# Ledger of designs, part 188: VH-VL binders against q9h9l3

Target 1, 176 residues: q9h9l3
Amino acid sequence: PRKMVAIDCEMVGTGPKGHVSSLARCSIVNYNGDVLYDEYILPPCHIVDYRTRWSGIRKQHMVNATPFKIARGQILKILTGKIVVGHAIHNDFKALQYFHPKSLTRDTSHIPPLNRKADCPENATMSLKHLTKKLLNRDIQVGKSGHSSVEDAQATMELYKLVEVEWEEHLARNPP
Key: E = the ipSAE of ESMFold2; O = the ipSAE of OpenDDE; V2 = 0.75 times the mean of E and O plus 0.25 times the DockQ between their complexes.

## First folded at step 10 (VH-VL)

Design K58 (framework fv_amlenetug; at its last look DockQ between E and O 0.91; V2 from the best seeds 0.00; counts 0 for: pae E 6.0 > 2)
Fold by ESMFold2-Fast, scan of step 10:
Structure K58 (fold): chain C 176 residues (1-176), chain A 120 residues (1-120), chain B 108 residues (1-108)
Amino acid sequence: as target 1 above (176 residues)
Amino acid sequence: EVQLLESGGGLVQTGGSLRLSCAASGFTFSNYAMTWVRQAPGKGLEWVSAISYDSDYTDYADSVKGRFTISRDNSQNTLYLQMNSLRAEDTAVYYCAKARLAVAGPFDYWGQGTLVTVSS
Amino acid sequence: EIVLTQSPGTLSLSPGERATLSCRASQSVSSRYLAWYQQKPGQAPRLLIYGASTRATGIPDRFSGSGSGTDFTLTISRLEPEDFAVYYCQQYYSSPETFGQGTKVEIK
């Protein structure tokens, strides 16, 4: 298969006042948008704020959720050595406590040609919802029950595919 | 309908080799880890080997390390087990099974198995 | 490796009775990484329960799993004729993956 995957993580609030973002769900899709991984993840710290409006995480999802250390191992087996696509992906890597090489990272929130196609300033940081609506004519993150990390990962891969040829050529000439 | 069909089993002499195949259909083969599990006549199940969806990770039971090699061809939806230096203790029905996830998980679908008999 | 020990080896019961099968691990297993399989004579195993308590697709609700740490249980609340089979527990927490030796549930 093509060695490229897209990732989207959901975080819950832990620590004082729920200020710390801890991984609580991770979805990974392949180049065609098929799900390779989608698990609820139990943070090692007490959850103070489920952030349900955004994360879609509820207390019921934490019952028998995969412990962080184990989930991290599974996720890293999928990510290591692959081109990983995400939106504002530094937040996902931070939640995973993982370093992924910049040369293999593709962040759809920082790809100038993608913004250009969406009639947005090339250097602006646009939301996944906005880019998906503009370029794919699809509404994601709809409603009040939280986001689907599977839907977000799929949209992220589709957005990247719109600029893949152009952006890979740019990166070959201008390595990060 | 998910189907897994093993082939390649048979009678082989001690020290010989066999290559097992498992033809998969009814699911996206390239998205899931695959495994071989064996069962000696009248005995229980023994996990043999596993391979991740993209072949980046393989794992083996200690009893077969260095003798067996698991591989897959995602373009043909086929899983393989190359068995070398066969011993009498390798006599078993070999099942091909699909993991629930790309790199791990319990085995949610199984083939019918293929019998391997190793004798001197 | 983690050794799984099942008990009893054989359980002789009548249809309608409750079956309780035990699986004990030599080391602690995450409750998410223990599975139960059913195997009928001449057939491949069938996944019943994974994650210690989650029923696999198509499995009747008379099958339930419970337990954590080192002690796990499969319960069949009311045995049907088709439930007489051999049952295996399996841990997929630590490599190598291992199975218990099996419990045979047979008709009295």
Scores: ipSAE 0.438, ipTM 0.802, lowest interface PAE 3.2, mean pLDDT 90
Fold by OpenDDE, look of step 12:
Structure K58 (fold): chain C 176 residues (1-176), chain A 120 residues (1-120), chain B 108 residues (1-108)
Amino acid sequence: as target 1 above (176 residues)
Amino acid sequence: EVQLLESGGGLVQTGGSLRLSCAASGFTFSNYAMTWVRQAPGKGLEWVSAISYDSDYTDYADSVKGRFTISRDNSQNTLYLQMNSLRAEDTAVYYCAKARLAVAGPFDYWGQGTLVTVSS
Amino acid sequence: EIVLTQSPGTLSLSPGERATLSCRASQSVSSRYLAWYQQKPGQAPRLLIYGASTRATGIPDRFSGSGSGTDFTLTISRLEPEDFAVYYCQQYYSSPETFGQGTKVEIK
């Protein structure tokens, strides 16, 4: 079996009116939920909107943040060749300006068996928060201080583990 | 308690080969990057090589590239350094060091080192 | 590679005095990736500070780190007899990882 990691990223707004989502934090955990990577990241462009309510990112976090180019290199060293689990993970990869092979990607926002287990429509896009509450009986992303990317990455991994066997078998029969 | 124990050092002739080992215990070995750092007699520390927690990434100082190979066996909690084409300037105490992170980080634990002497 | 230059080469002080050690990088280094080590004769190095300012476990509070960009500092507020040793800075910001050449803190 391939090595597996889970990733979650926080983004801030850059560009005109802050509409560009730029990577500002990235957390990666292993299969056991141990943190492999967790860094604040400095976008190459000026931050217009920290989106603090959701991202948890504040100006002070950017003072000693890792430049994007450097962080990207470090993150890719971890992701390359691995099965990468995430929630709505296309956003994370987009922010990283990196595209992981589809065959090695697991998006918990698009796993019908996971939704079924949560008594949700199989083809619906459910939030990580909802799935985590329903299936793990755990509250994440609480309060107004913003998300914890470590917490979210861990939750994502745990959710995937609930359907790993079934889903991996499905993918083996139906490669993306 | 974290322990790192190097072995395999000794006297070798120029052009010779040597394989160092580092036995690790007291932590989840497979979750952390490992490194080799050397120190020539009376000199400072020199980073030699690093390997990620799962061996997918390796890195080397220019001074040893093409001659040294770092590897690990996570099932045995052991780090290795294969040293070929040894030179006099490779003479040093070689330390095994644990990184705080999976792919990098400061070295929060060190072994006592093993001496490698390369004679001309 | 990033070259770390430590100064002074030797620092002669008495117990109880304040020690200030400098580490200058040839290019900007994220403070999160700068560490300091202590090494006594015949011993392996010991981690003192990482992330430029975070003390490692078990390190006395008389040791502190600061700095950003290219200039980093290790401070020993009040030297104890056991603090006389060689100190190294290290960056793991970019490959290859590199050490400074070391500063020897010796007793006056």
Scores: ipSAE 0.663, ipTM 0.886, lowest interface PAE 0.9, mean pLDDT 95
Fold by ESMFold2, look of step 12:
Structure K58 (fold): chain C 176 residues (1-176), chain A 120 residues (1-120), chain B 108 residues (1-108)
Amino acid sequence: as target 1 above (176 residues)
Amino acid sequence: EVQLLESGGGLVQTGGSLRLSCAASGFTFSNYAMTWVRQAPGKGLEWVSAISYDSDYTDYADSVKGRFTISRDNSQNTLYLQMNSLRAEDTAVYYCAKARLAVAGPFDYWGQGTLVTVSS
Amino acid sequence: EIVLTQSPGTLSLSPGERATLSCRASQSVSSRYLAWYQQKPGQAPRLLIYGASTRATGIPDRFSGSGSGTDFTLTISRLEPEDFAVYYCQQYYSSPETFGQGTKVEIK
């Protein structure tokens, strides 16, 4: 069977007025939630806004961060050929400047059986924090000290496992 | 206790073949990249080959490319190096080393090495 | 290929002295990808420092690393008897990964 990983990223502001979102941390976990990758990443452009209250990224994290080009290569070696699980995962792929095959992509923000388990409309877009609280009885992203991409990736994998059998069978019959 | 134990070294003629094994324990083997590093007698360290945690990526030093094949069996926690068309300059102690990460990283644990001697 | 040149080749010092070992790269290496190893006779190498300045698990704080670009330094603030060994720098920034030729730290 095909190997599965979960990914989550944190971004900082670059470009004019810090409005461009650039990758500053990436975490990847395996099926069991073990960390395969967790690195701070130095964007190729000047950081205008660390967005620390949401990203958790501070100036000291960038001192020994992995340059974007190198980090991207390392991350893509893990993602290529894998089923990749994420939450609103398009944003993560955009920050990586990468397009993963749709047939190998699982987005927990848009899985109808998962929404149904949370007593939400099947086609609603649900936040990771909300789904994790309702379905796993855990609080994540607590406070304003920033998100943890490891915590978020682990939660995303656990959420997917709740519907994995049903959703994989659905996708096998209904290829994207 | 992390442990790496190499085996399979010995004396072999030029042009011969040898297969090295590295038995791993004390860590989740399938989460980390693995590498072979060699050291000729009285010489420094030379990187030989690396393999990612899931075998999807392998890489080789130019001096061994086409002759050596790295592989791993994650169900048996074992790393391998198949060495073909051996040359005198391949004589060295071969170390198995564990990377810190799944695809790269410095080598935080090393085996004690196994000696390969290639005679002409 | 990135060549790492260590200096000096041999450093003769007494216990208690400060040792400074240099590693020069033929081209720029991100500090994230520079490591230092210690090797004693008949033993496998041991990771001391990675990311140019981060101590590996169990490494005493008398070992420190610094540097960026092409110039990197390992410092042993106060030599102990067990510190007399050969030290290698390594880059794992680009393939092929390379080691320096080593600096032997020996008892004067």
Scores: ipSAE 0.230, ipTM 0.717, lowest interface PAE 5.3, mean pLDDT 90
ESMFold2 (binder alone), look of step 12: mean pLDDT 93; pTM 0.945
ESMFold2, look of step 14: ipSAE 0.158; ipTM 0.702
ESMFold2 (binder alone), look of step 14: mean pLDDT 93; pTM 0.946
OpenDDE, look of step 14: ipSAE 0.616; ipTM 0.875

Design K59 (framework fv_amlenetug)
Fold by ESMFold2-Fast, scan of step 10:
Structure K59 (fold): chain C 176 residues (1-176), chain A 120 residues (1-120), chain B 108 residues (1-108)
Amino acid sequence: as target 1 above (176 residues)
Amino acid sequence: EVQLLESGGGLVQTGGSLRLSCAASGFTFSNYAMTWVRQAPGKGLEWVSAISYDSDYTDYADSVKGRFTISRDNSQNTLYLQMNSLRAEDTAVYYCAKARLAVAGPFDYWGQGTLVTVSS
Amino acid sequence: EIVLTQSPGTLSLSPGERATLSCRASQSVSNRYLAWYQQKPGQAPRLLIYGASTRATGIPDRFSGSGSGTDFTLTISRLEPEDFAVYYCQQYYSSPETFGQGTKVEIK
């Protein structure tokens, strides 16, 4: 079996009016929740809006941040050939300007058995915060100072592990 | 606490081979890149080779490429350096070091080093 | 490959004085992919600073790093007896990773 990691990214606003989402932090954890990668990332474009309420990113974090091109290379070395778990993971891959094979992608916002365990409609898109509270009895994304991408990645991996056996069997019978 | 313990150094003839080992403890070995850095007597530090946390990526200094092979056994928490076709200029203390990241340095913990002496 | 040049080669000072060590890169090491190490005779190197200015765990605040691009400085604000050692800068921006030739800080 392939190795599995979970990812969560934070984005800042770049471009006109800060409307472009650019990668500014990435956290990757292994199956046990240990941190493999957690770096602030400097976008190649001028940051217009730090989106601190959600991203937790401030100007001070950019002083020693890894340039996007270098960070992308490091991150892709961890993701390539592995099963990658995320929540609404298409946003993370878009920010990374990266294509990950659907057969190796697990999106906890689109796993019907996970919603079922949480007593939510199977095809609804539930937030990571809601699923984590319902299924793990844990509060994440607490306060107004921004989210921890490490905490989010860890919660995402733990949520996936609740349905891993069932979902991997489903995917083996119904390849994406 | 983090510990890295090198072994396998010694005296070897030009053209010979040695295998160095580094036993790691006090951290989750399988989560970090590992490296070998050497230091010739009275000289400065020279990076030799690195391996990613999962062995998917390895890298070598040009001076050792094709002669040295880095590997790791995550189940035994051990890093290796297989050195073949040794030359007099390979004489150095070889340090095992832990990178800060799963795929890259800098190097936050170092072993005590093991001396390799290559003579004719 | 990126060449790192350290200066001075030897710095002779007394305890209590400020030490300023320079490291110059042959090309930019972009966003501070520069580290500083301390090495005492017969011992392995010890990481002091990484990311040009971030102190490693357990390193006293008398050690500070600064600089960007090609010009970097390690400062020891008030030398203590245990600080007399050889100091190396290292870039980890581009493969192969390279070290400077070292600056020896010795007692005057």
Scores: ipSAE 0.377, ipTM 0.769, lowest interface PAE 3.5, mean pLDDT 90

Design K6 (framework fv_amlenetug)
Fold by ESMFold2-Fast, scan of step 10:
Structure K6 (fold): chain C 176 residues (1-176), chain A 120 residues (1-120), chain B 108 residues (1-108)
Amino acid sequence: as target 1 above (176 residues)
Amino acid sequence: EVQLLESGGGLVQTGGSLRLSCAASGFKFSNYAMTWVRQAPGKGLEWVSAISYDSDYTDYADSVKGRFTISRDNSQNTLYLQMNSLRAEDTAVYYCAKARLAVAGPFDYWGQGTLVTVSS
Amino acid sequence: EIVLTQSPGTLSLSPGERATLSCRASQSVSDRYLAWYQQKPGQAPRLLIYGASTRATGIPDRFSGSGSGTDFTLTISRLEPEDFAVYYCQQYYSSPETFGQGTKVEIK
């Protein structure tokens, strides 16, 4: 059977006024939620804004971080040929400078049955935090110390598993 | 506790074949890359081959490329090394080792090794 | 392939002394993809340090790693009797992965 992983990335601000989002951490979990990859990643450009309240990234994490080119190679070896689950996953792929086939991409921010289970409008873009609280009765992204990309990737996989059978059947009938 | 147990070593003549096995326990085998590292009598360590957690990626040292094949069975928690066209310089203790990551080393746990002796 | 050269070949020291072991790479391993292993006679290698400076689980704090680029050092601050062994550096930056030739730390 085809393998499935879930990904979540954290970005820091680089470039003028820190407005460019650069990859600074990536977490990948397998179907059971076990961590396959979790590394801090050193952007090739100077970090202007750590965005710590959201990213959880601090200067100390950059000391032994994996350079972007190397991390990208490792991450792509895990993602290639697999069904990749994420939340607003286009942001993660953009930060990775990577194109993943739409037929193998599952974005939990754009799965109508998932919103329906959460009593939300089917075409609305709901946050990962909201869907996780509604459907898994779990609070993620709590506190002021930033988000855990591991926690977010695990929650994303669990959310997808709630609709996996229905959604895979839909995609087989309606290829993207 | 993590355990790696190699088997299949022994005496083989030049040009012969041998298959090594490594039985893994105490960790989620299917989540980590695995490697074979060898050590000739009285010599240092030489990396032989590696395989990613899902078998999508394999690498080989130039000295064994085309002759050795690494594989794994995640359902049985077992790593294999198929060795063909064996040469005298392949004589070594072969260690099975677990990588820290799904696709890369370093190697955080090692088996006790199995001796392969290749003679004419 | 990246060649790792360890020096000295042999260090003869007494318990309580500091050991400093060098590993030099033929090409930059600048993302710190360097590990150190300890091997005692008749035993498998044991991971001591990875990422150039991170101690592996269960490794005493007298072991420390440093360096970047091409030059790396393993330091044992105060040798214990059980520390007399052969030490190997390893790069896992570029395939094929390679080991140094080893440095033997022996009792004077």
Scores: ipSAE 0.403, ipTM 0.790, lowest interface PAE 3.3, mean pLDDT 90

Design K60 (framework fv_amlenetug)
Fold by ESMFold2-Fast, scan of step 10:
Structure K60 (fold): chain C 176 residues (1-176), chain A 120 residues (1-120), chain B 108 residues (1-108)
Amino acid sequence: as target 1 above (176 residues)
Amino acid sequence: EVQLLESGGGLVQTGGSLRLSCAASGFTFSNYAMTWVRQAPGKGLEWVSAISYDSDYTDYADSVKGRFTISRDNSQNTLYLQMNSLRAEDTAVYYCAKARLAVAGPFDYWGQGTLVTVSS
Amino acid sequence: EIVLTQSPGTLSLSPGERATLSCRASQSVSYRYLAWYQQKPGQAPRLLIYGASTRATGIPDRFSGSGSGTDFTLTISRLEPEDFAVYYCQQYYSSPETFGQGTKVEIK
């Protein structure tokens, strides 16, 4: 009976040519999809590219955003010791400058049974949008104004629930 | 609607113990941090203690560290404050309040308060 | 700890007037971590503003908050009879969380 949360982060471009992905929003939901955390986050470096088409982040969101160091502390209090579900979650952990134990990490972009249910090759990396449409018959990330990290975190948790029993049994027999 | 109902206040001797309870309803209790804030007669507000949504994080004002323990029972929607080694300066109305976030935040809903009087 | 100092200690005003309340911090308070509360005699505090400028649910638009860093202001544009109360600022940026000593808004 381990506590489980799902996370989705939005990143903006910092550094040379905006190539560095810096955390600018984080959403965390519980097992039932209720929001535990959803804050805009101010990167410590100058924002070169808001990546608004994907992130949904605009300059006005930064005015009252939580500074990175403080947001990181709040987020880590929620993640530490829990099973954390995400999609391509290594990007989120990198943006958080955080190491989460592999034994407590669930990445819906790398769960073979989930791809199998979606009629996709087991070892392919499928987008969250594709898996959600295929398996939940729901469209997410619609429109031109960027993604909702809350919507993405909720979809990620629901996708994991489809394979939870099978995948947890697999991990118990084949620990990472 | 959100409701927080404190109980357990009363008269207690210096050096004694008292346990406060706060019954929560109208929101998903297990999703939010909870706090105790006190107010001495005729004085301002003083934060006492906070607990995260999952009890993994607790924090205390220096004046109560080692004497008070905050805890919660998410299955019963109840917040507790165990107060030991009570002092005259602990005399105050104790408010239960809900934080806006799971681990911290401003306090968006408050109970009516329960009076604790410590005498010697 | 961060010490919050409110000024003035008392504002004596009439209904319809503008009230301006100051809260100054001994060190910088992060974005979104300054709140304002209203307390009437015999009642629990009521959240008015959080994140320095965001009105809490159900709070009339005559209440507004502003400021950043160490200097914060609560403004009541047109005092109504029910607005005569004590007002507290609070920082939730750094533990321990601290409150200002309060500003009493009283009828002239």
Scores: ipSAE 0.326, ipTM 0.757, lowest interface PAE 4.0, mean pLDDT 90

Design K61 (framework fv_amlenetug)
Fold by ESMFold2-Fast, scan of step 10:
Structure K61 (fold): chain C 176 residues (1-176), chain A 120 residues (1-120), chain B 108 residues (1-108)
Amino acid sequence: as target 1 above (176 residues)
Amino acid sequence: EVQLLESGGGLVQTGGSLRLSCAASGFTFSNYAMTWVRQAPGKGLEWVSAISYDSDYTDYADSVKGRFTISRDNSQNTLYLQMNSLRAEDTAVYYCAKARLAVAGPFDYWGQGTLVTVSS
Amino acid sequence: EIVLTQSPGTLSLSPGERATLSCRASQSVSDRYLAWYQQKPGQAPRLLIYGASTRATGIPDRFSGSGSGTDFTLTISRLEPEDFAVYYCQQYWSSPETFGQGTKVEIK
């Protein structure tokens, strides 16, 4: 299939009161859902809030985590020149301190046909959990142990594949 | 069972060319970076070249840059090293190795190596 | 390039003893980007440790790695007959990737 990957990142809180979101895990899967990258990432700043309920990240994960600058280099080698699929992907790119061309970016939180298939308002921003349950009949982000970025990236790719033909046709006629 | 099998080594004259192949099985070849590492007789390991899972990124040791070309065929699960303008210093056992990640090492599986002898 | 210097060049020990192998980098590397390999005569290298301290799949727990910055150590807590081999450290932090010159662990 086409040269496309899906990404999902987990962030922890750094800076004053833990208000800054810093990259702490990144998972990237290929079109078929195979894992190309999955590493815990050590932020350059002191972690104030692990946000474990959502991130699934704990102190033990940081012991052997890949330093941010190195992880970023590895991740960007995978993303550069590819169609990158994500959910609310601007948060992932911000955490990576990276600009990906809009023409090669696909955000499943902003694809009207996907919402329509889920019986949701076309211009609403729906959570990955909700769309995955409605369209794939799969429960993700279950429990209090935090999210699996691998599971989220895989679900995101599968969601995009449901509208890929329609959306790529739309983008060809209406370039971003 | 992960298996890497090198071939194409042999005796070649200074200034000559040789192409090495590495046949991979037991893993999804197209998901991992691959590398060539060599070892001269009685010496240590020297990294030669690496290629990302999709061939978008290649890298070379300065000693071989401009003379060697790494490539891969994901449909055939095969890694290649085209060696040109060979020198006596290129004499070594050449190992094919799988990187742990799509774009980087370390190298978790290795082939048994193929000997390249360059003579004048 | 980052030069890795291993010491000692040769360790002469008996089975049951502890082996401590050093690897020093000419420039600072992350402790996540240092690997250790074992090589026996006529065989390909085998990955033991990566990320300075993470054991590779199938590697016995008598092998452990530690260190950060420029100083790294591989420890074999209790040598077994099959552990007598040459050991290499490798950095994959900065291109080109480089290996140390090796430490031979031999029977006394």
Scores: ipSAE 0.034, ipTM 0.661, lowest interface PAE 7.2, mean pLDDT 89

Design K62 (framework fv_amlenetug)
Fold by ESMFold2-Fast, scan of step 10:
Structure K62 (fold): chain C 176 residues (1-176), chain A 120 residues (1-120), chain B 108 residues (1-108)
Amino acid sequence: as target 1 above (176 residues)
Amino acid sequence: EVQLLESGGGLVQTGGSLRLSCAASGFTFSNYAMTWVRQAPGKGLEWVSAISYDSDYTDYADSVKGRFTISRDNSQNTLYLQMNSLRAEDTAVYYCAKARLAVAGPFDYWGQGTLVTVSS
Amino acid sequence: EIVLTQSPGTLSLSPGERATLSCRASQSVSDRYLAWYQQKPGQAPRLLIYGASTRATGIPDRFSGSGSGTDFTLTISRLEPEDFAVYYCQQYFSSPETFGQGTKVEIK
């Protein structure tokens, strides 16, 4: 219905010393928080570091994972032409090897009114965990077993909805 | 309980038109891609057309391009197939099916099908 | 368009026997963009396997899928009476999506 989605990706380490971040899971939710996409994704390169503490990705998740090039095609069909909400979303787009227009991108790590509501400096980059706890009174990313990209995408959409009217008006007057 | 119920099938003459409907229930219709798959009497399955969850993407088999139009009404949980310039070769049971994903995927639930007979 | 060729066309077996059904693609469908469906007379198809090897919800363990690239196999380890049906493979790797012509598993 409303052409706005929220995305969160999990990355694993590939390349020398696991330094390259490669897409290993992607979750996309609609405006109401319903899951439109949630798949484990097989990187084209050997996984050196699963980064399990943060990604939640383990070797068993790769057994039936969707190959990167196919997952990318599916994901881009959902993102193209839509307002895409994310937190530090440039990392997700980089992992997808995808350019999304700035005019249709909403990054909850860089929305001054959202920081203001959280009693944080307007120009600070706050974590998704902190903003979600402060503004939604909800604990996410709990424990040492990794993050849920579905939970993160849902929290990101709910955070954006708190400032949506104000921020959309600002963007209409001050296009990026 | 997921249910898909096709309607609108029947007998039509070559060159005629027919509109099929598929009423969906038991899942959030607006979150999934939908497809039409047909099966001619005594033959195998042939994919006909697909539409993404938000109608931004539609695809058609070469045999029906320019003649068939897939559409959906998410407010009514209904999928449509408008069939124009019908040929005898379009005679088949037409199944409505739900994709596993919003834009693609294998088809995890199917309706009972509706028979379309095109005669000269 | 990717053409899927199934073999054999008909497989005549008794309950308790193993059924092995093949599906060959004219082009690579990547590693795992293949699904298997079961269809009984007068009924709609039922999804059995997707991603070449992942069982759909509610599908018994006796059904398994394997393969990659161009060669895929559906195995039914021990046929039950309700398993006698027509089986179709499908690729959803590239548009247009295509089905194989089917393999009929019939009772002796």
Scores: ipSAE 0.415, ipTM 0.791, lowest interface PAE 3.4, mean pLDDT 90

